# VHH binders against Probable sulfurtransferase: the designs that were tried, part 3

Target 1, 337 residues: Probable sulfurtransferase, of Methanocaldococcus jannaschii (q57909)
Amino acid sequence: MVEINLRELKKYANPFFLTIRKDKILVNNKRMARLSRTKMDKIEEEFGIPVIYSKTYEYVSTKVGRFINKHKIIAPRDIVIVGLSGGKDSLLLLHLLEVYRRKYGIKLIAVTVDVNIGGIRPWKEDTEGVKLIKHHCEMLNVPHIILKNDLDVVELSEILTKHSKGMEFSPCFSCSVIKRHLLGKLAKEIAENENIPYEKVKLAYGHNLDDNSDTILANIFKGERLKFMRPLTRFKYNEVDYQSFKIPLEECIIIRPMLPILERDIIKALEECGIEYYKDKDMCPYSRDRGDSVRRRCHEILEKLEEEIPNIREMVVSSALKTVEYYSKNPYGEDNL

## First folded at step 5 (VHH; framework vhh_gefurulimab)

Design s19 (from e4 with Y32F)
Fold by ESMFold2-Fast, scan of step 5:
Structure s19 (fold): chain B 337 residues (1-337), chain A 121 residues (1-121)
Amino acid sequence: as target 1 above (337 residues)
Amino acid sequence: EVQLVESGGGLVKPGGSLRLSCAASGFTLDYFAAAWFRQAPGKEREFVSAISLGGKTTYADSVKGRFTISRDNAKNSLYLQMNSLRAEDTAVYYCAAGPLYRESWTEYDYWGQGTLVTVSS
């Protein structure tokens, strides 16, 4: 496979608007990359790999780029940790962030957590899913780490459920706790070794527009706070209590660059670009229990309403954000309707 | 394929200097952490120097002030400038690369074949 020489590539295109892999080049923005039909052909001729133009990938990468700039969620020379499960969201995110190594001088680290689920390890190194993750990291020139934890997430969920006053916790909750523990610990270690502020080390999550709008609507239906995901969240130190021991959650910064992107556009971009991925349900026997019944119902409601109101998910998120902003600025305002 | 190839080793008298080079191919070295380790006969691999993912340099106490690690992104190469060499610096020197800065050799995935440095009169 070809290792792309950036100096030679610059003769034909602006690499600040391309996602570069050893086996193919994806176009983030055709115009800004200064690509024409002729130049794409010349690149393919010289490097022996295809240049893939996907209208959907261009749309997604452009929207993500504007979102990153608008909310200042990635700064020059940041170190960004991307958690990879082999699923569609995190794999597309990794591809979208590749170009920022050139545009902003960031460093990327891909991390897979090999969790123990009742003695089963779906992300063990020799699994097909992990081989696929390694393949993508190799093609993108991204360092990859596998973090192993021996704590059984099923046992942890049973401890929480037994210790609660009638509350039930799923293995997926304990799995999320373990992943955040390991990723936060890694981020802290990196910041200390680099002698930089913790704000310079970001954990990048693949949350999308469907996730956010589903969460908002579910909170409304459950009579809870209008809680929603933000482009950048600062988490302070916390602990999860498992009776005889506590699992520390280190201070960290979580960013969500794909938050404005619809799930269907993520799938379409991956398919048009020929990026293979595994569904979470195929990797883990407990993945099907991730969403609660209200959130699943909200997803179905919004999906149906999209046929009549195409931007309904965007309006749900916009309404929540505008409402919070309004009352923060006008706690005693007037009611002039 | 990922490869690291060392060069520059040889025989030198105490107080002399050598510059080791490590050429990377099949990946972009600047996107990884990189390190130099050495191994004397009958000893475990010992940390010498590293350059982290963010570019911070670190040195073992035994080589501080005498050795300098550097990276040339244009040449996709790592270097170790060794000055004021001592008999105890005699070892096979290895270039290593991995996702993170580590002082433990077991944490690096990519290794060169090694280059022998002998300091002797």
Scores: ipSAE 0.711, ipTM 0.870, lowest interface PAE 1.2, mean pLDDT 87

Design s20 (from e4 with Y32W)
Fold by ESMFold2-Fast, scan of step 5:
Structure s20 (fold): chain B 337 residues (1-337), chain A 121 residues (1-121)
Amino acid sequence: as target 1 above (337 residues)
Amino acid sequence: EVQLVESGGGLVKPGGSLRLSCAASGFTLDYWAAAWFRQAPGKEREFVSAISLGGKTTYADSVKGRFTISRDNAKNSLYLQMNSLRAEDTAVYYCAAGPLYRESWTEYDYWGQGTLVTVSS
């Protein structure tokens, strides 16, 4: 139930550019909301809740909004599934997408996957991380589902490693497979039950600019194609083979609305807005596995280089995008390099 | 606090009509899947009708063509229009809300306290 009367709020601000919570009002765009210090004070006085303006949050929400529009990531009346781990990325994503229920009439479902990691369940319903997730979902009035998986991701990754002939697969890889399996199955079920095209049900991931630039650099170092994450990806049905059985990955649409946002800006926006999140390093006993991956090493390299070249992550992504476009348009070179 | 409160139940003759209302407070019903279930004396709770998250309506075979589920987002309320009532429709009617449309009552998170509908023979 919205405790704030939108009709009363319109006297002071354009509510299209505000995000209303039970405990606070977040300003998405101060100028477009027609807010001044005086008006923010009047809203606080009348409604008894703080009005929070963060320049970083405004920057992030505006950039995400432009990105969604530019790439047509979300259409009116879409159903959007947000995977919540309690971490910074997925929680900020949930808060940013909440406003689209009013702007585009979308429906939001938050999903947490209770994964079995060597008998440990970091996302079991009674854990501190899941309690925090439930708090955010209650605050935002978002339906929340917990999907339980009994397959041990440690055992799954040992199976993959044993049969890979010289490759090692971390438990985190099999964890991502299980999450993708369950979220994809749910998306398919929803599309079928709603009798709508699968393109109307989106899986929203909190991938950010650091993730994308790290992925590109890692692919370079591995001698792979310059694969990068796209704003919207259409996945065909696939299967991951675990020898005695296969795990199906259903046809789905994955969207990444925060893809152009730097990790540091995500953290700063959450901090300035008082949005509590669970630290990634505390959620999984294998969090340190990232330290041994090429991707993790690339993250450290780019982080260090940012001190000398502040926009290096944007340049890495821009280079990959421009290269693909250039060669697709110019199959016969006229370059005088 | 999330609360669902049913109203509109009562005594009605066979062939009569009743409109049940379910008022939601503490959350926005339009953001949830919502359903009506009923429980007759000595029987298990059974599915009657639902509105899915995307707005698709579904009805149990026993009520198709007679009952109509609807919601008014401005009033934060769910309704069940019951026409051509039969003695077999006598039950306590419950309003429910959950993240997804389901026909199993065990998969809904929020419930009203129920409203009694009695169809006299």
Scores: ipSAE 0.666, ipTM 0.856, lowest interface PAE 1.4, mean pLDDT 85

Design s21 (from e4 with A33T)
Fold by ESMFold2-Fast, scan of step 5:
Structure s21 (fold): chain B 337 residues (1-337), chain A 121 residues (1-121)
Amino acid sequence: as target 1 above (337 residues)
Amino acid sequence: EVQLVESGGGLVKPGGSLRLSCAASGFTLDYYTAAWFRQAPGKEREFVSAISLGGKTTYADSVKGRFTISRDNAKNSLYLQMNSLRAEDTAVYYCAAGPLYRESWTEYDYWGQGTLVTVSS
């Protein structure tokens, strides 16, 4: 454990291209950070912590940086709330966003939602998973809070399913509703307390390329609208009915900086950087593997097809984006089919 | 290891001024909400002032116009400039850091040991 003096670090490297932790430094871009093995060794000697170069972490960091710039996902001095479940996606996201405290002057706050899942609380304070989350937040110098929810996510999924016309909503979907409720309420509170527009407070989700391509394919198989996740989504105020009251979903901005990143690259980056994480199933009995069965089957289909078509997930997303753009420009008229 | 250390307390006459300092080590203060609380004998800790995560400053009604909170990121330190001091300002002053702006002391994670400020009469 070491407190890194940024002025001393600047003697060796450009900290705008490093992820800085108390126990290690990760290299976001070796060339832009002006690092050589010799300089990395000097940093290790002076600060007593390792400098870890991962080709995959560098690839992911660079791709996320380009994506953020292309879609204007994060603006200078934004406040960014990162939801942490202890899983791979949100944990890597937190590490990738650390450098933006220097690049853009953003503020980071990490939030864990202690959800009630049929009386089980996988994210209860002082569980092993939450201790791991707290450890990473401490190493990254990121403020962390736990938001407790008493509403049963399983009961909510049953109510939503009952009121649907033949659709079944998983506990994972209901969990996302509760998280959206609590994170949206927090974002509104922060914006009001800071006296800034709500657009300055971003909710950062760890959705990845697998999630987006799985969603597109699942919507096709279900005969639903071709909905997909965007880099930045503006949500208007909404409400979800629950028994005798309504669950408010506050106006908010959701960003997805890792949307262009493959799940396998997320796992590889974490492993190469020595960042411990919990698989969703270890923390929640209703993980991705036990959620929406159509989405899970679509994931398996695309994973199998990647053996023959390595960029198939990119192609699925590209097709949806091009189609929306085309029909937005040509709502009337004739196409050759 | 995270630590906050206050200094600058002492005995001062009514109408006088004091500047309290709080040095942070083991973490970066600029990444947190930072606040000053005070506690008089027999009373619960009360909110004095805070710098929120976004940099907004807030003051308790009893100190508005008299006290100024500031932060020096280069020195990793928090300050409280106290002017026009009154007998009622006599208390142990604590600096605190946490994830969110709160006026309740129970919502802050990191605390200093406190520094005594005594305003005579």
Scores: ipSAE 0.710, ipTM 0.876, lowest interface PAE 1.3, mean pLDDT 87

Design s22 (from e4 with A33G)
Fold by ESMFold2-Fast, scan of step 5:
Structure s22 (fold): chain B 337 residues (1-337), chain A 121 residues (1-121)
Amino acid sequence: as target 1 above (337 residues)
Amino acid sequence: EVQLVESGGGLVKPGGSLRLSCAASGFTLDYYGAAWFRQAPGKEREFVSAISLGGKTTYADSVKGRFTISRDNAKNSLYLQMNSLRAEDTAVYYCAAGPLYRESWTEYDYWGQGTLVTVSS
């Protein structure tokens, strides 16, 4: 509710290491922010809002920051579009990216897609989930757009499955196609209106380490190429066939800043910071897990194996990355290992 | 608690200048697209000027070269410097903010109450 005076805040802390909301301040890195208990108390006294320190939020924020720097995910003055479903991943992502408005001078836009799922609209403007999304956007001072889509994602998933020749596409996958279409179209429009290269407009997705490792293992079990999610992906223009109708996928840059973060750490960070969110299952009948049985089984397998091999998810991703690197350099050379 | 409050309107002779101010409270204007619109008696609301998220400025053909839109982040304010004013510029001027710059009135979420500008001899 309170507008934070950045000049006054700078007397106590380095705001390049804080996530600033109207109702509270989250600590991204206590040492780098130059915070002590005394300074945190003074900030609370002067601004009338709590300063929340979470070890998990600090851990996640620091790891994401290093990942962004290592892979050049965000450049100064980029415009970053964050898709918000009300779920844990995209909400934490939005909070983690808030500080980059100061660090890199980026602009943030939050977008919710009001998808048509068999005639129901879980993200219609008047729903409790969308009200929660609007609340977080207001608290973070982030502009929010709702994009309405009338194409039925259930019908799309059935059509894609029929033409897959043995592959099943879930409604969640089809929903992601529609979101990619709409977000890509918006990104293109923004780049053209701003008269900047399309590379300056980034679509930020909340994919995490569980998503990536689950995807890799599922691809192995399906006999598919060892495809995995990368920190930054450049997509060329493409089209998805929907009977006689083609769905354009505009060229765009997709970034995944939370890719190295475990799902359990995302949940813990949100809980420790008092950030309310909705689970995908609570928003609609189709969750990522429910729509892909192989991926769900892989998730359960890796979760069980973590008891014996604590870093199993990191090892799965590392193996895939090293394999791609090795065969890129040695496609038909002898393997002496 | 989100508010945009315009000021600086008044009476001015043709060829004169006025500077309109729009003070934002309850949100950070620099994080939004922002625009000025005007409405003359008996006419529809018209686009005047806008600043995009990236800071690109756009002007209606009728005001190009005469009006300048700007922001002051320290004051959380939007300005419209109006030079070489004409009788046709007489209108209530509104500031607006939204997720993106748009030339359509209906695309903006936040609006001021308006400030009257009268250009007369």
Scores: ipSAE 0.569, ipTM 0.818, lowest interface PAE 1.9, mean pLDDT 86

Design s24 (from e4 with S52T)
Fold by ESMFold2-Fast, scan of step 5:
Structure s24 (fold): chain B 337 residues (1-337), chain A 121 residues (1-121)
Amino acid sequence: as target 1 above (337 residues)
Amino acid sequence: EVQLVESGGGLVKPGGSLRLSCAASGFTLDYYAAAWFRQAPGKEREFVSAITLGGKTTYADSVKGRFTISRDNAKNSLYLQMNSLRAEDTAVYYCAAGPLYRESWTEYDYWGQGTLVTVSS
């Protein structure tokens, strides 16, 4: 495996528009990287690894870059934590953020949470899925941490259901609660060790356009407020105690750089770039549980409607954003909308 | 595959200076937290100095003001400039790297073989 010397690479390309791995180089923007087929061939000959151009990866990289700039999601010298479960979303996100170590001087940390699910540990260090995560982190030169949690996700699910107002919480929901808590705790520890403001440490989630549009439609079907995921959120957890489980008061920054990206484009980008990933169903016995059943049905509805209205997911998000903005400025509205 | 190789150790008189080097291969050191630890005969491995993931430098109280940690990204190397050396600094010095700054040596992923520093007349 090759260790790419950036000074040597600069003779052929602008590394601010490349995703660099030990086993391959991905092209984020061919024009800005100043690449031709001839230069790509020279890089392959010089470094002994392939240079992969994927039109989809370029499209996704460009769109994510614009989104980051538009919403000021990442600032220079930020420390960014990426949660990796072996799935497609977080893995592509990790690849897309690699170049920001050069563009913005950020630091990247990949984190996998080894959760206990009824005595089963799908993200145990020795599993095939975690070995794949470690492989990608090694290829990308990204530090990787495994956080072990002993609290049973199934037990937490039962505790949350018992102390709710008639609501039932799935193991998948409880799993996300544990993961968010541990990642938030890590972010706080890092900010303290670095002696920097908590705003300089970002938790990066691989939420995509499908996730956001599914969430909006599900909230409509539940008669809830039009809640949706934002590009950057200041997240505060209330200090709570569910007998055997405590969630301390934490404050962290969550970012979602892939919010404008369709799930199908994520899959296509990974496939065209030869990046292997595990599907959720291969990692966890509860893989078919998408959490909220209404949200799962909304996903299926929107997926079917995409055949008739290709941009329906973008329209759902656009409608929600425009409506919230309109009524924020015009609280009494107008009869003829 | 991943390696850290220390060099620059040797015999030096009290009050003298030494510069230790740690060459990294198989990974990019600047993307990790990096530290120097030392172990004297019959003692536990102890923290000396570190560059955190964010680039902050930190030092053990016993070496503060005398030692300087630095990194050269072009050479993928970590350095420890040791000035005003004392007999108490005699130890095998180890280079370490990991995802986060830690004072406990057990929490670092990558280690060098060590380089001996002897301070005596």
Scores: ipSAE 0.691, ipTM 0.864, lowest interface PAE 1.3, mean pLDDT 85

Design s25 (from e4 with S52N)
Fold by ESMFold2-Fast, scan of step 5:
Formats: C-alpha cells, structure tokens, sequence
Structure s25 (fold): chain B 337 residues (1-337), chain A 121 residues (1-121)
C-alpha cells in the first residue's frame, strides 16, 4: 500500500474517472478512464494494488455524476462534510465523492458522531465499527474527525415525548437531531475559519431513492403535507424550545447526491467493489425500528410492488415533483386527466 | 509509510532568513489542513502558521509579517519562509497535518520529526 503517483497513473488511465484508494482502484467509468484489460494489468503490476471494475459501481457513479451536474449540487472548491456511521449509504457516498477532489477541487471531511445512547457509545473511537470507518478514511486519504456528544439520546427522546401532544419520539429521531445540529455547527465553524460564504460548505447525506419514495408515501398515508427530500436544500432551523432544550437558529446547505439511487444498487456496488460496511442493526440496538410503523409499512409495500412495477419508486417521486411544479405554475389547474 | 519529513533548519544570525521544507509521503497533503508548530526547550509546542483546508493562511501574532507559509501540491510539500529571525524564534519546528485548522497541537493527526532552528550570533 503506497501513495499513488498521479503522473505515473496517467500513463494508463484518466484519474478523473477513477475512485482511488491506497489498497485498490475503483472504476467510475471504464470508457472515460480509457481502461483496457491490458492497462488494468499494467496498473496492478506497477502499483501493487487491484483495479476493480463493477458494472453497478459504474452505473451508480455515472447516475450520481449526472444528478450532481443537473442540480448544481457541488461547485468548484466546495468543502464537503460527509457524516459516517459505518453504514452502507454514507460509506458509498464517500467513495463516490472522492473523484471530485480532482474534478472540482473540493475538500472532503468525514465526520463520525460519538453519541451517548443510554450510556452505550456505539461510535466510540475504539469500537470495531469506528475502526472500520477509520480504515476506509485512511484508504481514501480523507481527513476524519470524531465529535463527542454527552447528552443522552434516550433521555432526550423521553423529554420530547413527554412534552409532545400524544406523539412518541424514538431515540433514533433524537439521535438524528443531535447529529444534524453538530454537523451544522461544524459547517458554520469551518466557513468562519476559512472566511468563506456558508454556501461553500455543504453537508452531504446518503439519502437514497428508497428513503425518498418511502417518505412521500408515508406522508400521503398520514394525511400530512406532501413533503419530500430535495437534491440541495438551504437548511435554516427555526428557533425551537422544547422546554428542556433549545435549538438555535442555524443555517447550512444540505446535499443529497445519491437521491436517484436505489438501496439495492448501493448494496450491490459496495459488495462488488469489496467495500466492507456495518449493518445498522449491528451498530445500534435502536436501529431495528425504522422510526414509525407507517414509514416501515410503506417501505414493505413499495418493495413488494417493485416485483410488478419495477420503476414504482421512481414514479412515486416523479409524481410528487410534477404535481408541485404544475400547481406552482397553475394554481387553478384543470379538473380532468 | 505515512510520513512528514522536515528539512532546512540550521544556525542563523539575528535578522537572517531560513526556508523550512516539509515533504509528505503516503498521503496527499493538499487534502488536509497543514500547519507549522515550534517548541523551545522546556516549553510546550506553540502554533506558528497554518494553511486551512480551503487554503486560507493564518499566522501567530509573533511571526505575522515575517513568516510565509506555502504549499506545492505537485511536490506534495509544505514550506515556511522565515525572515527577520530573532533569538526568540529558536526552537524545533514541526510540520503537522490534520482534518481541520486548529491552534492546539493535540488536534493534528500527522507529525514530522522536527528540524532545529537556532538564531544566535
């Protein structure tokens, strides 16, 4: 395992279409990287590491690249923060973003939040899960930090539940709130230290197509606003006081480069590339519950319906987007199909 | 395998100049925040200068206007140009790299072995 000399690598391939690790090279686009079997063999001989071609990784990388360009998700010299819990989504996202350090000159920071969950710390520095996260960051040459939080997530969820009107908030919800707050605070600190606009520092989340379609369907079943995740959002927390804690007004940019990718393709890409990840259930005892029963049921319904309608998740998202767009332009829209 | 190697230290008279170099191997310096720290005998390590993750440079008040930090990405190296040197600048100078700009030395991941700078007549 040695640092790859880009000048030497350029003799065989275009590094703007590769994901480069110390222990292996992944192919983002074989044609654009100008790779042949002979060139892959020469790279393996010269650098002592394998070149791995996965059709699924190429598919995902290409689709994410088009999505980033279409929605202007990443700009040249942006600083991008990726939250890592050891799970499949954020880990694949980190690998997919590696090449943008060359394409757009971005900077990447990987962040793990060491949360307190009923006295248990699944993301404490010396755990097996965090060792795996550190391994991947080291292989990808990505700076990694661990943010410690002492507030008990279980106590917070109990406080929120007691002060809600008949609603129960899970520890997973409270964990998400704490992680989002800490990442937003870090983004603000970075922007201030670099003396750059806040819009240049982006929080990248590994939300995928399953997440978005599940959310849309759940909102319909609950009779709530038709809300969905967007590729890029300027997130501004309203000041909220839950009696036992206050969420200050924060401003940050959230991006979701993997929104168009199916969960099954994320898993397949990681497996074909030999990238080890932890199942959510193995990291945290509360991860077995996907929050609320309606959202879980929606996931199951859509997964079953995919057997009959392969693109159902894409259609659910497309329908929501087209409807919002239509009524934004036509407040008095037509009554027929 | 991951290594930072400093060079360019030595003996110089007050008012003189030195240029320190820091060569990185096993990782890409440009992907990290990089800094120079120094430690005089019997003192703790103190911040000298840094290039933040996004490229902003920062200097300790004691060296501002006299020292210049720079990076050469093609050579995977960090430099410190030291001008108008004073006896108080005598120290072992360390190159450091980490995920974020910090003035505390304890928050950097990678360190060089140090290079001695002596300013005396």
Amino acid sequence: as target 1 above (337 residues)
Amino acid sequence: EVQLVESGGGLVKPGGSLRLSCAASGFTLDYYAAAWFRQAPGKEREFVSAINLGGKTTYADSVKGRFTISRDNAKNSLYLQMNSLRAEDTAVYYCAAGPLYRESWTEYDYWGQGTLVTVSS
Scores: ipSAE 0.666, ipTM 0.866, lowest interface PAE 1.5, mean pLDDT 85

Design s27 (from e4 with S52D)
Fold by ESMFold2-Fast, scan of step 5:
Structure s27 (fold): chain B 337 residues (1-337), chain A 121 residues (1-121)
Amino acid sequence: as target 1 above (337 residues)
Amino acid sequence: EVQLVESGGGLVKPGGSLRLSCAASGFTLDYYAAAWFRQAPGKEREFVSAIDLGGKTTYADSVKGRFTISRDNAKNSLYLQMNSLRAEDTAVYYCAAGPLYRESWTEYDYWGQGTLVTVSS
């Protein structure tokens, strides 16, 4: 429960392949960290904390690392803001990004948005979920910021729906607008304070492979375009303006490092590493992807099909990506039905 | 492990000046909201000044124009420059760091032990 002396740790392992906490060390890549059972024992003896090897955590961290490099979503000396809801996705993401403070010299900041949902505040500072978030941030030595917003996301969803022609906006959509507004504003303030370009500040979201495949399948069932989430998205300045609600959406960059990771592997990695997270059912009644009936049904369908076709979610995403790539390279390509 | 340590308190005459320092260890202060609070004998703890990640400062009406809050990120430290001190400024001054609540500056996770400032002839 002490801060690890990095110079002493380097005698036993390469810290560029470890997630370092005050209470334990997680192994991102055992071979690249140059760890053996003997060296792990020596680290535990010298520092008084366990070294935890999880095959799933190693698999996930390796896949995320390759994805980051392939899509160039994190650059040296970037400032990365991680939105934490206390759920499994964002907490694992925070742990996976810790090593990049050493590898790339990034600055890592954790942010929780205390949103108003019909008069309730599931992410108020004194809640059990936020206490758990604070514990993990302390163990990882990551600063934690809570951004409070008084605008009711339920009221916002009602106003947006009323003023749209034929479109319905859920409270989850309105919540995402408020969070994006607050995180984008914070990113802009940090860029100005540090006197660096806005491209150096990234908002990291814990979207995973299930989220992406669910989105694609739901769009198919709704007869819409095959919209999907990208590893890195640059948002231009915009404004949500429906009468009494004028919400500026600042220019920002959103990254999704866990996009290729299955939800089950996220859960398994956290469990094998002994990392506690707040269960979805106890946080928000309007949880993301649960408020949309079509998306919820798609999630359930794909989950059942995974028992027979283990890579079904990857196939769904691959199909959409290959289609976009094909028509991008062949603007006048033929229609093969 | 995680600690905030105040220094610079003492006895000063009315109209005098003092500079309080707050050294952070075990975490990086420049990514937290930081604030100064004070508590006079027999009174509740009150807000004095705060500085957020963007460098934006906020001051209590009673100290505005006389006190200046600042950070030195290289030294992992927070400062409070107190000028034109009055007898009413006599209090134990506390350094605080924690989550940034824009509607409330009083919700902080880390607190120092406090340093006594006495303004008297």
Scores: ipSAE 0.000, ipTM 0.150, lowest interface PAE 17.9, mean pLDDT 82

Design s28 (from e4 with L53I)
Fold by ESMFold2-Fast, scan of step 5:
Structure s28 (fold): chain B 337 residues (1-337), chain A 121 residues (1-121)
Amino acid sequence: as target 1 above (337 residues)
Amino acid sequence: EVQLVESGGGLVKPGGSLRLSCAASGFTLDYYAAAWFRQAPGKEREFVSAISIGGKTTYADSVKGRFTISRDNAKNSLYLQMNSLRAEDTAVYYCAAGPLYRESWTEYDYWGQGTLVTVSS
């Protein structure tokens, strides 16, 4: 492992289209990086580390880059906080965002939340999962913070359910509240310390196309409004307030750069690039895979339908977006189908 | 493997100047918050100056207007320019790096071995 001199690397490639690690270089766009097989060999010879070309990683990197540009998700000199669970989504996201330290001059901070889940701490410092997270942060040269929270998310879910007037809240929901609280508080602190507007500090989430399409279908099956995840969402200050428990949710900007990417392509990109990750099932017994039965069932339904309609997930999202836009412009129009 | 190595310390008379250097290896210092701390004999380690991840500089009240912190990305180094030195500035000076600007020394991940600065006649 070596520290790569960017000026020397520029003799062979455009580093604006590479993901640079201490142990390997990943190719975001072979043509734009000006790479040929001979140039990749020269880089490996001079720096002593492999240059990994994956068609899937290139596809994902290119699609994410276009999505970021189209929706103005990241601006020059933004500070971007990436939540890392050790899972596939957040790890790939961290790798994809590395190049923006050069392209846009952003600063990257990786954050792991050590949550208390019924006395279990899957993200406690010195667990195998957190060691893996630290390894990737070290290889990518990204600062890493562990935020510890002692409030039991199982206890919190029981309190929320008891006072909900007939609603049931899962430990996964309570966990998301605690993570949002801690990440939002950190984003606010950074903005204040840097003396910059809140819009300059972004919380980057690894939500993908499967997540969005599953959410839309689940809302349909529950008779709810067609809610979907957006590329960039501004959250106003809010509080979760049940008697003696007040949990502030600070004003923040959440971005989802991988929203147009299929879960299978995320896995394939990581595997082709040799990037190890832990599935949620290995780190948390209450993971999304086992938490929300309706959402899990919708995932299974869409996965089965992909065999007959390969782009079904993209069509579900596209349909919801177009329908909301159409009726917003034509609330009293006539339907002639 | 991460290392921070300080240099530039020494003996100087009151009113004099010194420039401390901190060379980083094994990581890119510009991606981190960086700070100078000092520890005088028999006292706790105290904050001197920091530069945040966004490049904002902060100084302890006791050194404000006399000391200047700076970073050279090309040399992967941190500097502390010390002017108008006083006897009270006598201490071992430490370079530190971490993910966020902090005034508490316990919140930095990487540390140098220290360099001694003595201000006396």
Scores: ipSAE 0.701, ipTM 0.867, lowest interface PAE 1.3, mean pLDDT 87

